VH-VL binders against q8ixk2r445to577. Designs and how they scored, part 44

Target 1, 133 residues: q8ixk2r445to577
Amino acid sequence: FFGMLQNKGLTDYCFDYNPPDENQIVGHQVILYLCHGMGQNQFFEYTSQKEIRYNTHQPEGCIAVEAGMDTLIMHLCEETAPENQKFILQEDGSLFHEQSKKCVQAARKESSDSFVPLLRDCTNSDHQKWFFK

## First folded at step 1 (VH-VL)

Design z43 (framework fv_zigakibart)
Fold by ESMFold2-Fast, scan of step 1:
Structure z43 (fold): chain C 133 residues (1-133), chain A 119 residues (1-119), chain B 107 residues (1-107)
Amino acid sequence: as target 1 above (133 residues)
Amino acid sequence: QVQLVQSGAEVKKPGASVKVSCKASGYTFTSYWMHWVRQAPGQGLEWMGYIYPGSGSTKYNEKFKGKATMTSDTSASTAYMELSSLRSDDTAVYYCARSPYSYGKFDYWGQGTTVTVSS
Amino acid sequence: DIVMTQSPSTLSASVGDRVTITCKASQSVSTWVAWYQQKPGKAPKLLISKASTLESGVPSRFSGSGSGTEFTLTISSLQPDDFATYFCQQYDSYSRTFGQGTKLEIK
């Protein structure tokens, strides 16, 4: 699948990644932002290796969650996807992170008006349901 | 300057439908959320739902699902809220209100449209 | 739904007084609370957002505070223009909910 990865519960918001500059494509948090329908920084690809890939800038980025963390961070893609970069997109729209056994949920940042995808216990909430547009 | 101008007062019989309009000016209509809020006589404010004119996406308060229908006309910069199967307890002032975010504050309000339902 | 409860429902005060209105949420809403002023026959006007952010054009005598479940709106020195009904609103959850309102009357 490919396109804008949109939340069922927070329907106006999509996965969004806007790296600070051309020399630092990775290492920053993936956010949720208003879906603009134009691809670019909201265009993601779900691969056969269970990666969520960002190809708008080079090198290609792959979303990962580091051990003990709940935030989604952009990492460099590898020839064989490491476990922390694998997300199972389930038939019900859940995005299950295999290594942590948690689900990606749309959530509000504690100190701002911004929204982010975070790992939370799987609860079948609409805020944990995602689809490609 | 941002303005939201609503249609005039309506008097309806039970079972009828009413469609309230909210014309926006002074900003990019498709970049902001338009919410609808009801206030029954002498009562507090009740959120009904929103429409995002940029996509046509709508979200309703459970109490108003199947009762209210929200639409927009982007070429006219106008939002609409239609109530069906009117009852006397639908008598209220209906407001449109703009929000810079789907889960944000209501920064500008229309003047309100009084809907009276009487037998 | 998150229930917002305001106290008091009515408050009588004199010009120059310091008044405080309280709003309690049935569950944590972080800082996602707004305060509105409504005068008879008019639409509500946004005063405070994110619990404590004063909106542009609102007099500095208005202030907001709180986080979690308890929020307050304070008017440091009442002016004649401030006699109105005040509403709190949470916008943390999908369904926005308002308090029942506090009517501020001349003593």
Scores: ipSAE 0.007, ipTM 0.574, lowest interface PAE 10.3, mean pLDDT 86

Design z44 (framework fv_zigakibart)
Fold by OpenDDE, second read of step 2:
Structure z44 (fold): chain C 133 residues (1-133), chain A 120 residues (1-120), chain B 107 residues (1-107)
Amino acid sequence: as target 1 above (133 residues)
Amino acid sequence: QVQLVQSGAEVKKPGASVKVSCKASGYTFTSYWMHWVRQAPGQGLEWMGYIYPGSGSTKYNEKFKGKATMTSDTSASTAYMELSSLRSDDTAVYYCARETYYGSRAFDIWGQGTTVTVSS
Amino acid sequence: DIVMTQSPSTLSASVGDRVTITCKASQSVSTWVAWYQQKPGKAPKLLISKASTLESGVPSRFSGSGSGTEFTLTISSLQPDDFATYFCQQYDSYSRTFGQGTKLEIK
């Protein structure tokens, strides 16, 4: 699967990543923004290694969850996907993070102009449902 | 100077169509959402929908689905909004307004408005 | 859709008065609220974004506050130039719904 990763509950919002330096793509938080289809910001790929890749730049970035965090941060992809970069996009649309055993939920970031995907306890909320468009 | 300049006033008969233009200048047209807002005489502002010129992505207020069609021409830095099957209650001033991808997500720049009058 | 209920619909006041306009959202919109000023025959002008952020060039007598479901626009001391119609707007979702407006008239 590839393309825009859109949230069901937070209608018309997609995964969005826009690092300040296109030559240094890691270390920043993935956010949500209105789906606009710009490949530079909103193009992601779900791989067979269960990665969510940001591959508009080289080297490729992969979404990771750092220890003790609930935010999605861009890391470099590795030959073998590390445990903190493994997600399961389930048939029901839920995006499950294997290591934390939590689900990715569209949420508002406090004191921010952004919506963000956050790890939360898995529910049946549409805000935890995602699909590629 | 950043500005949105809309086409002139229109007078139409019921059942006709009208296409309003909104020409952007002074900024990167493809990097901002362009919204359309309607204001009937003596009434409030009503959001119609938006288009992202960079991709052509659109979203409509459910109320205006089938009524309004939003398009853009990136080469001309111009957004268009077409109203079909015009009725008297479509009489209003129509505004284009931009929303930035970065920073404030409110409508910081507005067109001057286009008056559309529908009368028999 | 999120409904923004603005009050009052009409407000009469004098120069120098303190004026408050309220907007209530049908559900929480956090601080994703803007305020606009509109004068007759003119397009709306953005005054405040993010509930309380004053836009550049807007006089400091204007202020916004609120979070969640209740928001207020305050003009600390009305000036002649402030008589206009004011609108609140939410942008919590893909939609951008407005309040019905408040016409601020001279008493």
Scores: ipSAE 0.227, ipTM 0.760, lowest interface PAE 2.3, mean pLDDT 92
Fold by ESMFold2-Fast, scan of step 1:
Structure z44 (fold): chain C 133 residues (1-133), chain A 120 residues (1-120), chain B 107 residues (1-107)
Amino acid sequence: as target 1 above (133 residues)
Amino acid sequence: QVQLVQSGAEVKKPGASVKVSCKASGYTFTSYWMHWVRQAPGQGLEWMGYIYPGSGSTKYNEKFKGKATMTSDTSASTAYMELSSLRSDDTAVYYCARETYYGSRAFDIWGQGTTVTVSS
Amino acid sequence: DIVMTQSPSTLSASVGDRVTITCKASQSVSTWVAWYQQKPGKAPKLLISKASTLESGVPSRFSGSGSGTEFTLTISSLQPDDFATYFCQQYDSYSRTFGQGTKLEIK
């Protein structure tokens, strides 16, 4: 599906990606920011390959987690999505990253007033539940 | 009961077009991707593409780009697949099959199939 | 496209036998492989998703295994209702591809 990926526990926050250069869409961390309801940098596509795509620019970006890391970063999309780009959305709203066996959680960035999505052990916390709006 | 019901068999001449329908019932139509698969007589299964019901966005197998057109009607809970410029090698059974947005299940529910015969 | 190759193309067996069907992918598909059963004149029926997850209502004699490029479907004690054609499918790529099928026939 298409839309803004909003957190159930951190209610006013959505996935957000604002690349510093329109011609360099990869390599930066995905953040959480106040949902503004206008799409743009908060508009994502969830695909049948279990990707979370950022399609507002070309080439298309796909959210990924590098081995041993817990942060979500933007990579280039590939014809066959690598395992580090696959997130299984569950009926309860959890977003499961099978390669790491962890769930995406809304968390406060250390020493900051900012929020980011991070991989954490799966729990039944509302901070690990997501929905498209 | 969750069900996909397809339109009846079609016999067409070369050069004609055919539009196959797939009516969904028993579930939320817009929470599943709808895929199309064909099977020529005595042959295997060939994936054609899928549609996001509601948004209308599609993904096609490269072989069927410009040949097949997928659409959906959310109010009728019906998906459509139209083939243009029919040739004899388009003779096949055409299936619709759903895939859930949730979990990792593959094509769990299939339509009964629509036989399309292209003959002179 | 990822090519899925099944072996054997035809398998003859008797009721009560243990049979195995193999599916090989031209490149790694992790565990994103499904297995389907198809009887003449009918639509395919999903048996297994994600290489090894049994679909609800499918008899426990069916099992799947594998990861990467090699996958196996096993029927532990063949029943008369199991004579059919079986297809594997990778759904790791947006462009889904199926194996050519294995026809399981009575010996």
Scores: ipSAE 0.705, ipTM 0.904, lowest interface PAE 1.2, mean pLDDT 91

Design z45 (framework fv_zigakibart)
Fold by ESMFold2-Fast, scan of step 1:
Structure z45 (fold): chain C 133 residues (1-133), chain A 120 residues (1-120), chain B 107 residues (1-107)
Amino acid sequence: as target 1 above (133 residues)
Amino acid sequence: QVQLVQSGAEVKKPGASVKVSCKASGYTFTSYWMHWVRQAPGQGLEWMGYIYPGSGSTKYNEKFKGKATMTSDTSASTAYMELSSLRSDDTAVYYCARHLPEFQKYFDYWGQGTTVTVSS
Amino acid sequence: DIVMTQSPSTLSASVGDRVTITCKASQSVSTWVAWYQQKPGKAPKLLISKASTLESGVPSRFSGSGSGTEFTLTISSLQPDDFATYFCQQYDSYSRTFGQGTKLEIK
């Protein structure tokens, strides 16, 4: 799968990676932004290793969640995906982070009107359902 | 060449409505967000909201929710902003501005502005 | 909303001067700040994006710096064409906010 990763509940919002410094593509939080349909900073690839890859820049980035955290951040991809970079995209659209046993949910960013994907306890909410467009 | 051309000046009575247009050319209209910004006489810039013409999705500044309505016509490559129940404090220059995709979320091109005057 | 505050509100200067305008955010906006120039009767024009990236075609005498909550626009050697009003804008939030503007006028 590849394309714009859109939220079912927050219908016009897509995964978006827009780092402050284009020369440092890692270490920043993944956000949600209005889907533009052009790929670019909203283009992601779901791999057979259960990675969500960001291929717009070189070297390629992979979304990860650090132990004890709930935010999705960009890390460098590895030849064999580490556990913190593995997300199971289930048939019902849930995006399950295996290491934490939590699901990715569209949520409002603290101290901002922006939206971000966060790890939360798994529910049947449409805000936890994702699909490639 | 990218251009945003707005409709001409309007003079309206209190209680009326006004619809300002912004015609885009020189790029794919449905691939960029269009924002609206107000500037009252002698004042600074105030963001009103945006529309993504490719889907019709809108976001409004809370101050303008229920007051302004943004729409677009993809066949005409034109964005619209309608202001209802006009009052004297709606007198301002209204700008449309294009929002770049990718990593830049600033306004790279602006319309020339439309002056709206509300008077008895 | 994130409040952007510029200083000074009015700046009087002479051609050849080095001028500096400051913009402060009520909370961190990382580097997501743009600067615009507006001349009387005209629309704003983008000068700088991402705090310090000069827009193509903008003279090199313009520069920007800053991150977090404090940002600066500098004109190294003021030219007659530079007398205008300057605005900072944050775009960290989808809800954009501008500074109140700094009017640069002839001394």
Scores: ipSAE 0.006, ipTM 0.537, lowest interface PAE 13.7, mean pLDDT 86

Design z46 (framework fv_zigakibart)
Fold by ESMFold2-Fast, scan of step 1:
Structure z46 (fold): chain C 133 residues (1-133), chain A 120 residues (1-120), chain B 107 residues (1-107)
Amino acid sequence: as target 1 above (133 residues)
Amino acid sequence: QVQLVQSGAEVKKPGASVKVSCKASGYTFTSYWMHWVRQAPGQGLEWMGYIYPGSGSTKYNEKFKGKATMTSDTSASTAYMELSSLRSDDTAVYYCARYDYRGSYYMDVWGQGTTVTVSS
Amino acid sequence: DIVMTQSPSTLSASVGDRVTITCKASQSVSTWVAWYQQKPGKAPKLLISKASTLESGVPSRFSGSGSGTEFTLTISSLQPDDFATYFCQQYDSYSRTFGQGTKLEIK
């Protein structure tokens, strides 16, 4: 399953990965940006291993959360998905990170008008509901 | 009216190459993914890969890496799929199909198919 | 790498019959399954997406169900226009895979 991963509460925003150097795809934070409908930096795939893959560049990136952190970072995909790269997309649209027992929420970045996906305690908020478009 | 029109049937000898075209109309070509699917005689459908014309990004089924090359020409709104080093088991109908991420997570519009026959 | 297996490979039926085609995935694909109809010499036509969502313009006699690894396509009252080959497809992984097809023919 693939496409642009859009937030139900922050309705015009999608997962977006735009690293400063297109030849070094790993290590930067995933952001939220206005959905543009053209794939590119907003094209993600949800896999049977519960990965969220970024496939527009080689090697393919997989979204991960480092232990003790709440930000989503781009890592290299592995043959067997490690637990920090597994997200359960539930029927209600919540994106549950099983290792941390938290949900991905659209949130405002401190000291900025920018938005980012962050791990937060799970609630029934539309800001924690996601869908592929 | 959204339409995909493919090039005509081809008969090739083993070892040759073939390039199938898929001309899009009725929508913004660079805003949709284009998938390629083949169907051998009397058999099922086999996904080959996709190209996103807006960026030129491609993804291949592992079986077709090094065998198939997908390209697009945005000025002509045309996608291409080239097969190299043809063998008899490449004989099939090749389809292009549009993927509309906005509401269709599946292949919603298909070309009519291009028959490629590989024989001596 | 996800294998989709359909049964039966061939199904003989009469107009007015209720027919069911089954599709099994080698691993869970949630509800990310589409069904296509293909007539001889024609491209496939989308019937159902997300296991059970009927495509616009498709007759209501077609329905889909299932989740996880087992999916079914049902035609409640078979019409002459329905004799065709049917394919299931998973789109849970980027590597899309189809079932081998079920040929629905006149009894």
Scores: ipSAE 0.007, ipTM 0.504, lowest interface PAE 13.5, mean pLDDT 84

Design z47 (framework fv_zigakibart)
Fold by ESMFold2-Fast, scan of step 1:
Structure z47 (fold): chain C 133 residues (1-133), chain A 120 residues (1-120), chain B 107 residues (1-107)
Amino acid sequence: as target 1 above (133 residues)
Amino acid sequence: QVQLVQSGAEVKKPGASVKVSCKASGYTFTSYWMHWVRQAPGQGLEWMGYIYPGSGSTKYNEKFKGKATMTSDTSASTAYMELSSLRSDDTAVYYCARLKYGDYSPFDYWGQGTTVTVSS
Amino acid sequence: DIVMTQSPSTLSASVGDRVTITCKASQSVSTWVAWYQQKPGKAPKLLISKASTLESGVPSRFSGSGSGTEFTLTISSLQPDDFATYFCQQYDSYSRTFGQGTKLEIK
C-alpha cells in the first residue's frame, strides 16, 4: 500500500514528516497533521518487509520505535528491516509494532493541542485504525 | 474553554433505571473519548467504561456489562450513561470525564458529578 | 485487573510540612500513572501525568516520581489549599484502576 496514512478516529489527520533540516532527514519525530491530499510530506509506503517508508526525500527513511519508547522516529532504511522498524497492518486497520507488541495510536502531544502517533496498548479504538488514502 | 456539564441529582427506587447526561462544550466532541467513573459515598473512584463519540465505540468494565449503557448524541455534544435494575449499592456520584489526548491518557476535564441515590 | 494500593489511607500534617504518598501497582505499568486531587463535593482534578509530568497550572510544590510498580506523590511545602483526598490511577491497560485514596487532613 502507499499514499497518505489517515486516521479513522481523527478523520482529518494524516501521518506527516517534515524534517527541520534539509540535509538531515532522519532522527525526528513523525507527527499528525491535517490531510492535504497532495502527497509530499504525507506520502508513505507500506512494504512487504512491514516497513512504513518515507520516500519523498533521499535517502529513504523508515519509521522506527526504539525499545522502551513510545514515539515514532524516522531512521534510515536497511536492506533487511530491523525489528524496531516492523509494523503489521492488521485486517481491522490496526498498525501493530511487532517488537513492542503495541499499536500505533493518534494522540495529542502532552501539554499541547498538536497531534502525534504514539505506541499504546492495542484496543478497538478508532484512533488506532489507519488506512491509506 | 472546555466544560462538561452533567444533569441533576436523581432519587430512585430499587429496580428503576436512571439516565445521566454530560453536555460537552469548548472542543470537538467527536475527537475525544468520554469515560464514566463512579464514587460511592466516602469511597474511591471506580472506572465504568467509555464511549468514543466519533464512532460510537464503547468499552465497559466487566462489573458493569449488562448494567450500564453508554451512548452519545453528536449533534447535541452530549454523552449519556444509563444504569438499569438499580440496587442500593448503586448509590454514588457519577462523573463523566474526558481523556486528555488519546485512548491511553489521563482525565483532564471532569463533569461536576451527578448524585444518584437508590433507596427503598 | 491491575490493583493500585495507596499508603497511607489517612495522613495528618501541618502547613509547611513535606508530605509523601505512595502508590503500588500489582504489576508493571511503566510510567503510565496519574495523580488526582479531590476536594469535598467536587470532581477530581488532574495534577500529574506519566508519573512525573506536572500539569499546567498546578503549583510546583507538587511532584511525582516512579516507574514500574512503585510511584510517589510529594508536596514539598504544604499549603492550606492542599488539604484534600489524593488518588493515583494507572492507564497502562483497561480496565483503568485507581488507588483507594489518601485523605490529607489538618493536624
Scores: ipSAE 0.007, ipTM 0.555, lowest interface PAE 10.8, mean pLDDT 87

Design z48 (framework fv_zigakibart)
Fold by ESMFold2-Fast, scan of step 1:
Structure z48 (fold): chain C 133 residues (1-133), chain A 120 residues (1-120), chain B 107 residues (1-107)
Amino acid sequence: as target 1 above (133 residues)
Amino acid sequence: QVQLVQSGAEVKKPGASVKVSCKASGYTFTSYWMHWVRQAPGQGLEWMGYIYPGSGSTKYNEKFKGKATMTSDTSASTAYMELSSLRSDDTAVYYCARTSYYDRGYFDLWGQGTTVTVSS
Amino acid sequence: DIVMTQSPSTLSASVGDRVTITCKASQSVSTWVAWYQQKPGKAPKLLISKASTLESGVPSRFSGSGSGTEFTLTISSLQPDDFATYFCQQYDSYSRTFGQGTKLEIK
């Protein structure tokens, strides 16, 4: 699958990656932003290796969650996907992070009116349901 | 300049309908939610609902379901609020106001208001 | 719906006074409260968002505080331009609700 990864509960928001420094593609947090329908910084690919790839810039980035953290950050993709970069997109739209046993949820960023995807206990909430558009 | 300009005052008879316009300029119309708020003479502010012009999605205050209809024209950067089956207690100033946030947003920009008077 | 109760309804004050307006929510709204100023015949103007964030161009004499169910707007040294009606608004619920307003008038 590929396209804009949109939230079922926060219906106007999509996964978005636009790092402040174009020469430092990795290490920044993935955010949620208003879906614009044009791909670009909102274009992601879900791979057979269970990765969520950001192919808009080179080298390609892969979304990861570091041990003990709940934020999604951009890492460099590896030839063999490490466990922290594997997400299972389930039939019901849940995006399950295998290593942590948690689900990706659309959430409000602390001290901000901005939204971000975060790992949370799986609850079947519409804010934990995602689809490609 | 970033602004919202509303249509002029309207005087209507009971049972008629009225359509108020709100023209946006100076910003990307489809990137903000447009809310409607009314204020009866000498009264407080009452939220009516919103439209997100980027998708056409609407949410209404339960009190205004079936009474108000919100639409938008993205090519004209204009939002509309139509109120049907007017009664004297619909006499109010109607404001459009924008927010940059879905679901939990404050109103950083307001139109100047449109006075709607319903009288026989 | 979340009910916002504002007090006092009317407040008489003099230039230079410290003025405090309170707003109580019927249930917790976290920090999702805004304050607006409205002068006769004009649209409301945003002063404070997220309970305590002063908006650009708003004089520093205005401040907001609170979380949960209790919120306050303070004007530290009242100026002639500040005589107006003030409204609090919760936006935690998609169904936004406003306080009934506090009319600040010359003593």
Scores: ipSAE 0.000, ipTM 0.531, lowest interface PAE 13.9, mean pLDDT 86

Design z49 (framework fv_zigakibart)
Fold by ESMFold2-Fast, scan of step 1:
Structure z49 (fold): chain C 133 residues (1-133), chain A 120 residues (1-120), chain B 107 residues (1-107)
Amino acid sequence: as target 1 above (133 residues)
Amino acid sequence: QVQLVQSGAEVKKPGASVKVSCKASGYTFTSYWMHWVRQAPGQGLEWMGYIYPGSGSTKYNEKFKGKATMTSDTSASTAYMELSSLRSDDTAVYYCARGEIKPYLTFDYWGQGTTVTVSS
Amino acid sequence: DIVMTQSPSTLSASVGDRVTITCKASQSVSTWVAWYQQKPGKAPKLLISKASTLESGVPSRFSGSGSGTEFTLTISSLQPDDFATYFCQQYDSYSRTFGQGTKLEIK
C-alpha cells in the first residue's frame, strides 16, 4: 500500500512529515495535518517489512518509536527493519506497534491546535483507525 | 480578493427543504475548511458543521445530524448546505465561513449571509 | 459540549472609555478562543485568535488575554466604530461553541 495515510476519526487529517531541513530528515516528530490529496509530504508507503516509509527523499525515512516514548519520529530505514519500526496494519484499520503492544491514535498536542499520531492502549476508537487514500 | 458569496433569501413553508450555496473566490477552495453557522433573529451564533472540500469530509454538530447536509462542488468552488423538514424555529440567517488551514481554526472570512424564513 | 458564557450581556459606554468583556468556558480550552465583532445586518468579523493574537487590519486598541477557562477582550479607547455585538468562540473542541454575545452600546 502507498498514498496518504488518513484517520477515520479525524477524517480530514493525514500523516504528514515536513522537517525544517530536507537534508536532515532524522529526529523530528511525525504530525497530522489537513489532507491535501497531492502526496508530497503526506505520501507514505507501507512495506512488506511492516514499515511506514517516507520515500520521497534519499536516503529514505522510516517511522519509529523510541523505547518508553509515545511519539512517532523519523529514522533512517535499514536493510532489515528493526522492531521499533514495525507496525501491523490490521484488517480493522488499526496500526499496531509490535514492540510496544500499543496502537497509533490521532491525538491533540498539549496546549496546541496541532494534531499528532501517538501510541495509546489499543481500543475500538475511530481515532485509532487508518487507511491509505 | 477572498470572497464568499451566498445565494439569496428564501421563504419556505414548514416541511419543505432549502439549499443554500456559498461560492468562494480569491483562494484555493480545496485547501480550506468551509463551516456553516446560523443566527436566529436577535440570537447568538450556532455552529452547524463543516466540510473540507479537498476530501469531501464532513463533521456535524450533533443537533444538526440528519437535519443538515453539507456538500461541495470543487469545479465550481461552491459549498452547499441543505436543511430538510423545515420548522418555524429554523428561521435564521445562515452563514458560510472559511476555516484557516494552520493551527488557527478560526473563521477568517464570512459570506454575507442567507436569510431563510419558515412560515405558514 | 463546552459552554461559553459572556459577561456582561449589555454594556453601555462612551467614546474614549476602556471597556472589558469577559468570556468563561465550562472546561479548559487552553488558549483556543477567538473574538468576533458583528454590526447590525452584517456578518461577523474575526478580531482575535488564539486568545491574544490580533488579526491583520484590526486596530491596536483591541486586545485579548486569558487561558484555561477565563478570557477577556479589551478595547483601550472606545471609538464610534466600535459599537457592535462581540462574540467569543472556543475551537478547542471539534464542536465549536460561541458565547451568547455582548452588545456594546452608546451611553
Scores: ipSAE 0.006, ipTM 0.543, lowest interface PAE 12.8, mean pLDDT 85

Design z5 (framework fv_zigakibart)
Fold by ESMFold2-Fast, scan of step 1:
Structure z5 (fold): chain C 133 residues (1-133), chain A 120 residues (1-120), chain B 107 residues (1-107)
Amino acid sequence: as target 1 above (133 residues)
Amino acid sequence: QVQLVQSGAEVKKPGASVKVSCKASGYTFTSYAMHWVRQAPGQGLEWMGYINAGTGNTKYNEKFKGKATMTSDTSASTAYMELSSLRSDDTAVYYCARHYGDYKPYFDYWGQGTTVTVSS
Amino acid sequence: DIVMTQSPSTLSASVGDRVTITCKASQSISSWVAWYQQKPGKAPKLLISKASSLESGVPSRFSGSGSGTEFTLTISSLQPDDFATYFCQQYNSYPYTFGQGTKLEIK
């Protein structure tokens, strides 16, 4: 799959990666923002290795769980996907992170009041349901 | 600079339809939703709905479902709001307003307004 | 629908006065309130978002506060350019709703 990764519960919001520093593409937090349908900073590829790749920059970025945290950040893709970069997109739309046994949820970031994808205990909430558009 | 420029005033008869345009410039049109708000004489501001300019997805206030239709033209960077089966109580100034905010949207830029008068 | 009620509906004041406008929500809306200024014949202009965040370019004499169901807009030292109608808006849930407006008039 490839395209804009949209949330079912938070309608019209998509995975978004647009860091202010273009010379350091890795390390910044992945956010959720209004879907624009044009690709660019919202275009991701879901691979057979269960990675979510950001291919609009070289070298390619891969979404990873930030060490010791529940946040998702951009990391450099590796030849063999490490466990913190593997997400299982399930038939019900859940995005399951095997290493932590948690699901990706659209959630509010208190300090900026922005929506961000965060790891949370898995529930049947529409805020934990994702699809490519 | 961000600008939203709306079409000119309209005078319509009861039963007619009207289509108001809102031309955006100074930003990436497809990265923002466009909301529509009306202000009738003697009444407050009333939210009608929005269209996501990038996807074409819409969300309407239930009161305007079947009455208002929102569309957009990406190549022209223009949003449209069509109101059908006009009645005298549809007389109002209609505004387009840009959707802003990472979590919950508020309106950072507004068009100048389009006066729609419905009279016999 | 969430009902937003402003008070007072009309307020008479003099240049230099401290002015406070109140907005009450019929149910809790956290901090999801914006304040707009509207002058006759013009579109509303955003002043404050998220109850207390001052929009860029808006004079520092404007401030907002509150959470839950009661919110206030304060103008610390009223200037001639501030005589206008002020509206609060909740954006916690759809449909978005506005207060009925408060008209600031010269005393």
Scores: ipSAE 0.007, ipTM 0.602, lowest interface PAE 10.2, mean pLDDT 86

